# Designs tried in a protein design chat: VH-VL binders against f9uss8. Part 39

Target 1, 221 residues: f9uss8
Amino acid sequence: MVLTDIEYLLSYLEAHHVPTIKKKRHTYLTYHGLAEHYTYVLKDGIIKNSIILQDGREYNLSYIAKPDVISLLRDEVSRSTDQPFNVRIESEYATFYQVNRVAFWKYVNSTPELQNYVKNYYRKKLSENILRLQRMVMNGKKGAICAFIYSLVDLFGRKVNEGILIDFVVTNDDIAGFCGISSRSSVNRMLKELRTDGVITVKNHKFIIQDVSYLLDQIAN
Below, E stands for the ipSAE of ESMFold2; O stands for the ipSAE of ESMFold2 at other seeds; V2 stands for 0.75 times the mean of E and O plus 0.25 times the DockQ between their complexes.

## First folded at step 17 (VH-VL)

Design pa2 (framework fv_adalimumab_6cr1; at its last look DockQ between E and O 0.02; V2 from the best seeds 0.00; counts 0 for: pae E 21.5 > 2, placed apart)
Fold by ESMFold2 at other seeds, look of step 17:
Structure pa2 (fold): chain C 221 residues (1-221), chain A 121 residues (1-121), chain B 107 residues (1-107)
Amino acid sequence: as target 1 above (221 residues)
Amino acid sequence: EVQLVESGGGLVQPGRSLRLSCAASGFTFSDYTMHWVRQAPGKGLEWVSAISWSGGRTDYADSVEGRFTISRDNAKNSLYLQMNSLRAEDTAVYYCAKVSDYYEYYYMDVWGQGTLVTVSS
Amino acid sequence: DIQMTQSPSSLSASVGDRVTITCRASQGISKYLAWYQQKPGKAPKLLIYAASTLQSGVPSRFSGSGSGTDFTLTISSLQPEDVATYYCQKYNSVPYTFGQGTKVEIK
């Protein structure tokens, strides 16, 4: 079998005896601005990247729900780097490979398959940054919520008889944080509008998307 | 100054046990994988065992697996090798060694002076 | 498991001579090869890692080359203090096997 880029990375880390750590729901792996000596690779679980402002509001940046490197956005040669965001565990548990930063880049620089992984990682992150900017800046609040719900399809979506089930519980606080909305009540109101219009329904606290075209029409991309 | 000092070697009868210690100083011991390497008199180097920085992963050469146990106490900056069911072919100078990079099983950049274990009737 | 074979088992050379020691792996190990020097009665000392990268503090007369299965340690101008046994070691995976050693002496 041909290994995907991430499968190659995971196999490489196992062969080099990189240790793992385990963290439970709603604890933090790392914090924005703190110096860190490690590169973390998600092995299993779901995490959320965010920045917490002084007034307590949380601006959520992304979920990572499949194995991937947590961050490669800083200087690759330093032994330590400031972490770009908070990383919180959203699943019951998450497991990470914990690898020294300098050693990680030595692996990459000596291994063509890992270099290909890193190139694809940066291409993906560049595309995601453009999408994130569009969601946060170029949509009204309704458009931002529609863009966010649509983004959950790739992360948690699966087809069911009623439509596309988002198989993960996402709270109104989380939605507010992803969409830059200061009020849960504004989120509630806009979700009610989508339910009334037959765009989404809620079953067992999870969204089911019934009209994907409507979501796409509300997005400014 | 990075230092590794082995102790606990001596003369022991076949079938008996011996525990080696390695005291580490001059670096953050808990960040590094450690190894034991041995050298029989007049012979070459033989890798024996490795233990990850946290102690969560251990590996052994086939010749000692099931008889030797590597361990570490990060609070005491100490590495250990428990050697059970000793055989004549275990006679060697035993070195502890530090890996050069964090959390990896790479090449060894700092070695101790060694401690002699003699297994003889 | 991957076997490491050094050649020659021993050699004698004059001060100033170029000395070459080879190490062959039974399977490919990429660049994950280290060279060590051991003087009589002393612990081994790291010379080269990643096949060709000189450890800090090691004289520039030492160099390494090769990748895959065939590796070479070269001493460009042998000095009296280079009398030692030299070992290669693979570290691409467990076990971290050493070659059998090459004893270098002055004629």
Scores: ipSAE 0.000, ipTM 0.423, lowest interface PAE 18.3, mean pLDDT 85
Fold by ESMFold2, look of step 17:
Structure pa2 (fold): chain C 221 residues (1-221), chain A 121 residues (1-121), chain B 107 residues (1-107)
Amino acid sequence: as target 1 above (221 residues)
Amino acid sequence: EVQLVESGGGLVQPGRSLRLSCAASGFTFSDYTMHWVRQAPGKGLEWVSAISWSGGRTDYADSVEGRFTISRDNAKNSLYLQMNSLRAEDTAVYYCAKVSDYYEYYYMDVWGQGTLVTVSS
Amino acid sequence: DIQMTQSPSSLSASVGDRVTITCRASQGISKYLAWYQQKPGKAPKLLIYAASTLQSGVPSRFSGSGSGTDFTLTISSLQPEDVATYYCQKYNSVPYTFGQGTKVEIK
């Protein structure tokens, strides 16, 4: 079996006896603007990247829902160790490999397979950020919510008889933070409209998408 | 109470410029897409331009593209329309309008009273 | 671009009459159609969005129907205060084109 980039990284970390830590739902692994000397690699669980603004609002950037490196914005020669964003656990728990940042880059620099992982990581993150920027900039509030819900299909989607189940609980506050909406009540009203129109339903606090074409119609070209 | 107040209209000669302003109050301006819509004397409504809540996307009708620029200042709750290279067919009452995030995408629930722009020699 | 055509361009009816205005799109626009009322010298007022959903505060004598290309605004019992010009508008995509308007008058 040929290992994927991330599978290689995980096996490498295991072979080097990199310790793991476990964090429970709604606790923070790291905080924006505070010093951090470790690189974290998600082993299992789901996390959310965000920035908490001075007024207390949480601006949400992305989910990480599969094993992946949390952030590679700093390399081995960077003078700043400040974390670029907050990392909050969204699953019941999440497990991380905890490796010294300098050591991590030493591993990468000495290992061609890890260099390939890093190259593909940046390509992937650039593509994801371009799509996220388009979603936020090119839509009105309803279009942004529809685009966000559609984006959850790749992360959490599972086909069921009733439609596409988003197998993850996403709160109205989280949606507001991803869509740049200041009001939870605005999100709730738009979700109620989508539910009334048969576009989505909610089962066990999870969305089921029943009309994907409606979501796509709301997304600006 | 949601209010939109346009200003900056007037009489201008062809080829010259005007800048329209729209002052917004009674709602969180930065949450809403905004539009300019115009109406020539005795004629119907014509959509002119839209700007997303962040200002990151702008759209224009073909008749004004390249000549008009929509902008917003969310810190000042203000919407603007810079109108360059004005033509006689630009003569109209110009309305600013707000899109509601409680309703369907891009319909306009609140309109200003309008400001008259007259382009003539 | 999608063209929006209203019919009729004007009409005259008695108080209490049922009034019907149609709006046709040159291409399908799903239910992304709004209706506006404009009285002389005044700004437009939203009546209906999503083809059939009544805006808050609009009298129940107004109704909308249709999907795709053919849409209808109905006033079930025309009142004196309904004298106005009525516009449809598509909002499925840019541009957000208006119909040419239908002027409604009392006989």
Scores: ipSAE 0.000, ipTM 0.405, lowest interface PAE 21.5, mean pLDDT 84
ESMFold2 (binder alone), look of step 17: mean pLDDT 93; pTM 0.945

Design rn1 (framework fv_romlusevimab; at its last look DockQ between E and O 0.93; V2 from the best seeds 0.56)
Fold by ESMFold2, look of step 17:
Structure rn1 (fold): chain C 221 residues (1-221), chain A 122 residues (1-122), chain B 108 residues (1-108)
Amino acid sequence: as target 1 above (221 residues)
Amino acid sequence: QVQLVQSGSELKKPGASVKVSCKASGYTFKYYAMNWVRQAPGQGLEWMGWINTNTGKPTYAQGFTGRFVFSLDTSVSTASLQISSLKAEDTAVYYCARVEDDFWSGYYMDVWGQGTTVTVSS
Amino acid sequence: SYVLTQPPSVSVAPGKTARITCGGNNIGEKNVHWYQQKPGQAPVLVIYYDSDRPSGIPERFSGSNSGNTATLTISGVEAGDEADYYCQVWDEKTEHVVFGGGTKLTVL
């Protein structure tokens, strides 16, 4: 049978009886700068990566909404490492494989299929971050909000009669953190402008995108 | 404890003016727009409009542009409704009610004042 | 401009289920909120966003919304549920709050 890279990793972890942990919504798996001796692999759920900016605000980097390794951005030889991001659970629950860091890298270094997963992981993450930086930095505040909302379509989008439903709850604080906007009230004002223009609306706590072309016109891509 | 406390009932003659006040407590005043809702005797609820408590900008429903003025005193977290040139048809209970000033709020009124009865008769 | 239509009254026996309808063109695409007003009292929010309950509202109050009809359902009706019930939406086109005409619930 031909497994995808991530399917192979998950199967490998199950075969080695790697334990899992479960975390509830809005709790943290790990914190920026806190020493940790485990590598975590998302099995189920949705998480948000963030980091503390120089002015003390949290800057939101990305969601992970499908099984994947939480982070491989640190030294692979040390028994423990400071975590590069805060990782918060955004779904009702999330389940993670908890793998000793040294053991994880031993698995990878001795297993060609896992080496291929890690190689593709770095390539994918680099490409995603370069594109994200270009879109959001070059578009100003309103453009950043439009780019962020558009980015949710691939993660959570579902076509409905009213338009495209973003089947995930996002707060103004979260949006501010993704877009580098200093205040919740500024985000709220710009979202209200988009609603007045017929670009987005709200149904049952979630975005509905009514004019995706407008979002695309406001971003570089 | 979140609450809206309105001024007492008023008995007025046609042509007079009245000011109904609504004092908010237990929450951040500027985060909730203040709505005014009229209910004539034996009738249903009628939305009169709202005032943005952060900017002071009023929005009036159709039929309430003119003799009806919404105002604020943010120093004491108070919204007011002034009705000029009172008519007998202005006899009603007037409610204040808050709506969260947020893109996500859905425009529902979670907290209401107790109501102020304004009676206009000669 | 947007119109919400409610029956003027509904009667139900104690312990039975009351269903109060709110009709509107494509109301299923809107967020419907419901208020209870007991005689001589201010309205109280009992359902918001079609089906969510505020804290303190019993589970026997529920709501649904699809097509052209939203429904407030009160199961196990008690005498204390006698009240006027109003549905409400936000009309995006006019940027106005719109109330239904109200339904008087009588518990026989």
Scores: ipSAE 0.431, ipTM 0.746, lowest interface PAE 2.0, mean pLDDT 89
Fold by ESMFold2 at other seeds, look of step 17:
Structure rn1 (fold): chain C 221 residues (1-221), chain A 122 residues (1-122), chain B 108 residues (1-108)
Amino acid sequence: as target 1 above (221 residues)
Amino acid sequence: QVQLVQSGSELKKPGASVKVSCKASGYTFKYYAMNWVRQAPGQGLEWMGWINTNTGKPTYAQGFTGRFVFSLDTSVSTASLQISSLKAEDTAVYYCARVEDDFWSGYYMDVWGQGTTVTVSS
Amino acid sequence: SYVLTQPPSVSVAPGKTARITCGGNNIGEKNVHWYQQKPGQAPVLVIYYDSDRPSGIPERFSGSNSGNTATLTISGVEAGDEADYYCQVWDEKTEHVVFGGGTKLTVL
């Protein structure tokens, strides 16, 4: 049996009896700028990465909704141990493997399969960052919102009779933070326009995407 | 404490006018549209329309155009319903109720005024 | 325009379960809200988004919505639950609020 890279990592951590911790919704695993000696690996749950801007605003970077390492920006020889992101739990609970940072890299350096995981991890994260940059330079705020909503399909999408349900609660504040929009009223207005145009609707607090082609056209232009 | 307080009951003759006021407190007025709902004696609830409290733009339900006017005084967080050329059929309790002007709100009325009885008789 | 139909009345014995229906074409695709109105009082929201309870509403109030019927369920009915109950939706096509005709719950 050939395991995927992440399946191999999780199996390796279990075999080495790496302890886990559990955190509740809207608590923080880590804070930007505070010293940290652990590498965390998401076992289950959903988290949001963010940073604090110079003016004190929190800017949203990404969701992690599948098992993955939270951050690999610090290795065993790094001079800085400060956490690069705020990491907040968005699911009811999330569970993490907690591994000493130096020990984690010792595992990687001695294990070819984990080295392959790390190489693929960096390629994946670079690709994701390129797509985030593209979203930020798109013309118009409406295009950025459409791109963000479309990005939720891979993370949370589920087909239902009425279209594609985004099986996750997202707020206007979250959308504003991901799209670089300062005005709550602008986000609200543009979402209402999309609803009136039959692109999206709301059922039980969640998006239903009714016209995915419209969303694609806004990001394909 | 979020609340809507309406003006007192009115007794009017046919052909007169009435203005029902609804004063909001405890929340940011411009984030909630103000609905007007009529209930004739022994009858059900009837949506008359609403007014956007940020722009002042009214929307009237079918059958409530002409004699019914929604207005605002944002300086005192007050919405008003004016009914002109009163008819006996206008005898009812008139309620104000708020709906969050937000994509996610679901368009439910979470807070209602106590109601204002308007009686039109000869 | 979109029409919601409710039975004019429902009777239930104290301690039993009342079920009040709200009929509409494909109402299961809409978000249904429920209001309680006691005599001489303003309506009070008791269920929103089909099944959510506002704070202060007892757990014995519940809601469901599928197909062409939404249902308000009140378990362990008490005399204080005697009231008129209204269902309500937002109609996307007309962009109007729509109320049902109301149901008078009698506790005998």
Scores: ipSAE 0.443, ipTM 0.740, lowest interface PAE 1.8, mean pLDDT 89
ESMFold2 (binder alone), look of step 17: mean pLDDT 94; pTM 0.961

Design rn2 (framework fv_romlusevimab; at its last look DockQ between E and O 0.90; V2 from the best seeds 0.62)
Fold by ESMFold2 at other seeds, look of step 19:
Structure rn2 (fold): chain C 221 residues (1-221), chain A 122 residues (1-122), chain B 108 residues (1-108)
Amino acid sequence: as target 1 above (221 residues)
Amino acid sequence: QVQLVQSGSELKKPGASVKVSCKASGYTFTKYAMNWVRQAPGQGLEWMGWINTNTGKPTYAQGFTGRFVFSLDTSVSTASLQISSLKAEDTAVYYCARVEDDFWSGYYMDVWGQGTTVTVSS
Amino acid sequence: SYVLTQPPSVSVAPGKTARITCGGNNIGEKNVHWYQQKPGQAPVLVIYYDSDRPSGIPERFSGSNSGNTATLTISGVEAGDEADYYCQVWDEKTEYVVFGGGTKLTVL
């Protein structure tokens, strides 16, 4: 049977008896700026990547909600071994393959299918980051919030009678961190405005998107 | 620990005014909007409105404008309900109750004051 | 304006299950909260967000909400559960809090 790139990677790791670890909600797998000797591959669960800014704020970069490599910003020859991100578990639990960083790159360098995975991984991440940068640089705070909410549709969206349910709990602090907004009260106010405009609502602690076209109209092109 | 303590019962004549106070303790006063709820004798709960404790902006339910005024003294974490030109129909128990002022809150009242009975009789 | 409809009373034998309904147009799309009020006392929150229990509320209190009906269920009813029960929503259109008319639970 034909495997996707990530399925091939996961099968490869299983065949090589790569151990797994399990972490619970709101604990950290890795910390920005600390030395790390492992490459981690998400097996199941949801994580959040972030960095700590100079002023101590945590700036959120992305969710990873499907199996994928956590980070490939350090290769086997990198002079800096520090982790580029904080990685926090957002699901009740998350499970990771834990493989020595140098060994992981040896696997990649010797295996054409893993080389293809890595090429596609970087292409995917570059494309995602370019689109994120364009949307957020060309938008004000309202546009950034709309772009963030829209980005959750692909990750967690599910059609329901009321609209599109974002089947994941997100806090004002998380949104502030993703959107570069200094206070959760500012986020709170803008979310209330979107609700008043009939764009979003809340059911059982989760977003319901009622007007996707409004979100898209607020995102600069 | 979290408490809403209301002022004592009042006996008033028609045409007078009354001020019911609600003192909050054990939490950040400005994080929660303060609701006022009326319950006439033998009747159900009737939402009168609320006041935003950050801005001081009141919202009155239909039928509760003019004679009913919500106010705050944030220095002592106190919300107040003033009723002017009292009528016999204003005889009721008046409750304060807090609602977290947050997009995610669902707008439920987790803590209530003990109630203040206002009796209007000739 | 949005209206919540409750039966005026429900009677249940001790140890049995009480079900108190709250009717409203598409109430399943709203977040329903429930309050217990004993005679001479202030209301107490017993269920929020359809089915969540505040700290200190026994597990025998549960809630559900779908279609046009939300239901408060009290299993193993005790004499101490005798009270008036109110459902409540926040109506997005008006931005008002709306209470149901109340249901008197009698344990007999």
Scores: ipSAE 0.540, ipTM 0.788, lowest interface PAE 1.1, mean pLDDT 89
Fold by ESMFold2, look of step 17:
Structure rn2 (fold): chain C 221 residues (1-221), chain A 122 residues (1-122), chain B 108 residues (1-108)
Amino acid sequence: as target 1 above (221 residues)
Amino acid sequence: QVQLVQSGSELKKPGASVKVSCKASGYTFTKYAMNWVRQAPGQGLEWMGWINTNTGKPTYAQGFTGRFVFSLDTSVSTASLQISSLKAEDTAVYYCARVEDDFWSGYYMDVWGQGTTVTVSS
Amino acid sequence: SYVLTQPPSVSVAPGKTARITCGGNNIGEKNVHWYQQKPGQAPVLVIYYDSDRPSGIPERFSGSNSGNTATLTISGVEAGDEADYYCQVWDEKTEYVVFGGGTKLTVL
C-alpha cells in the first residue's frame, strides 16, 4: 500500500516507539527562544504558531490542524536549537511525538521516504510563507481579514444550509495577530461591517460565511 | 460584582414626564450596549431599543421613536430612559439590561436591572 | 419583522421533563437565548447560544435548536422552576432584539 509522506513518518515513529506527550487547550508546547533538544510531531489536535514582536504585539503565523512536524526551521547540525515560535494548543487536547533532535535527523538521513517528507515540508512551508507575504503586502486591513477568513475554509470549513461553517472558534485577538492589526476594536468593527454586508455571521460561537465571492473580491491580486 | 441598579418606582399623572436611571457597576461600561425592555402588567417582555455606550447612538424599536429618549452619563456609568407626555398605557415595569458590544457576543442579555415600576393614573 | 411563537402555558408533574418550544421561520439558523422570570422579579438568563448554560444554572436546563423550532428542556422539574420562560433572538436584518410571547410553566 502507498502511504503519504506524513503517514509514513507517523508509522515510522510508532515502529520506533517514540514517546508521546499530551497538552491541554491554551497551554504552550514551546516558547520562542528556548533551547530545545527535541523535535515535536503533531499526532492529534490543533496548534497555533506565534512570536512576540519587539513592541510586545503577538504575531500569529499559522495553524497546524493535521499531523505534521511542528518546526524544522532551525539548524539541523546542532544538538539543540532555539525554538522559532510559541506553540499554543487550540484544541481541547493535542498529542505530540517527542523525538530527540539528533535521533530525528539520523532517521531522516538513513531513510529515503523521510528525506522526501522533509523536502516536501520545506517546499510546503515556502509556499505558505509566500502566500502570507502576499496577504500582508497587497491588502489593507479589511482585505487581510477577508483573506484570513477565506484561508479558514480549507482548514475548518464545512458546508451547512446557511453557508460555510468554520468549525473552529477564533477570537478578535487571534484575528488581529494573524492580520497585523494592532487594535481589537478595529477587528471588531470590520467584522460587524462584513456581517451588515451579508458576508459573514455567527452561529454558536463560530463563523458562517454567507458570501464567499465577496471575500475573494476583497483580496488584492 | 457586576450589577445594574435602577431608580425607584414612580407614580405619575398623565401628561407628566419621568426619568428612569440605571447605574452600572463592576464592569467596563462602554463594552456593553444598554437595552431598555418594557413589561406591562400581566404582559410579556417588549424590547424598546438600546443605546451604544461608546458612541451614545440610540436605536429605538418601532413604536418607541417619539416620546422615549435614551441617554447616558458615562462619568457615572449611568444610562437613563426619559418618557414624556405620559399616558395610562405607559404603566409598566421598565428594565435595563446589558448586551456585550462585540461581534461574537450573540446579543443576549446576561445582566438585568431590578426593574422600575412606573404607574400613570389620574 | 421576525416573529417568535411560544405556547402560552405548559404543565408538568414534579420530577418529569418540561419542554418549552419557540417557533420561528428558519430559527435553526439563529442563535436562541432563554430567560426565566419568576413573579415580581427580573428575567434571568438560563440558556444562550441555543444550548450553553451560564455559570450557576443547573445541568438539568438544556436547549436545542433546529429547523423551525428551538426547545428549552428542564429535566427533573421542581416546584422552584415555576416561572415564565421567554425565548429571544437578534435579527440581523433589522438589528432588533425579538422576544417570544412567553410560556408559563406550571408544576402540578
Scores: ipSAE 0.575, ipTM 0.806, lowest interface PAE 1.0, mean pLDDT 90
ESMFold2 (binder alone), look of step 17: mean pLDDT 93; pTM 0.955
ESMFold2 at other seeds, look of step 17: ipSAE 0.453; ipTM 0.771
ESMFold2, look of step 19: ipSAE 0.499; ipTM 0.760
ESMFold2 (binder alone), look of step 19: mean pLDDT 94; pTM 0.961

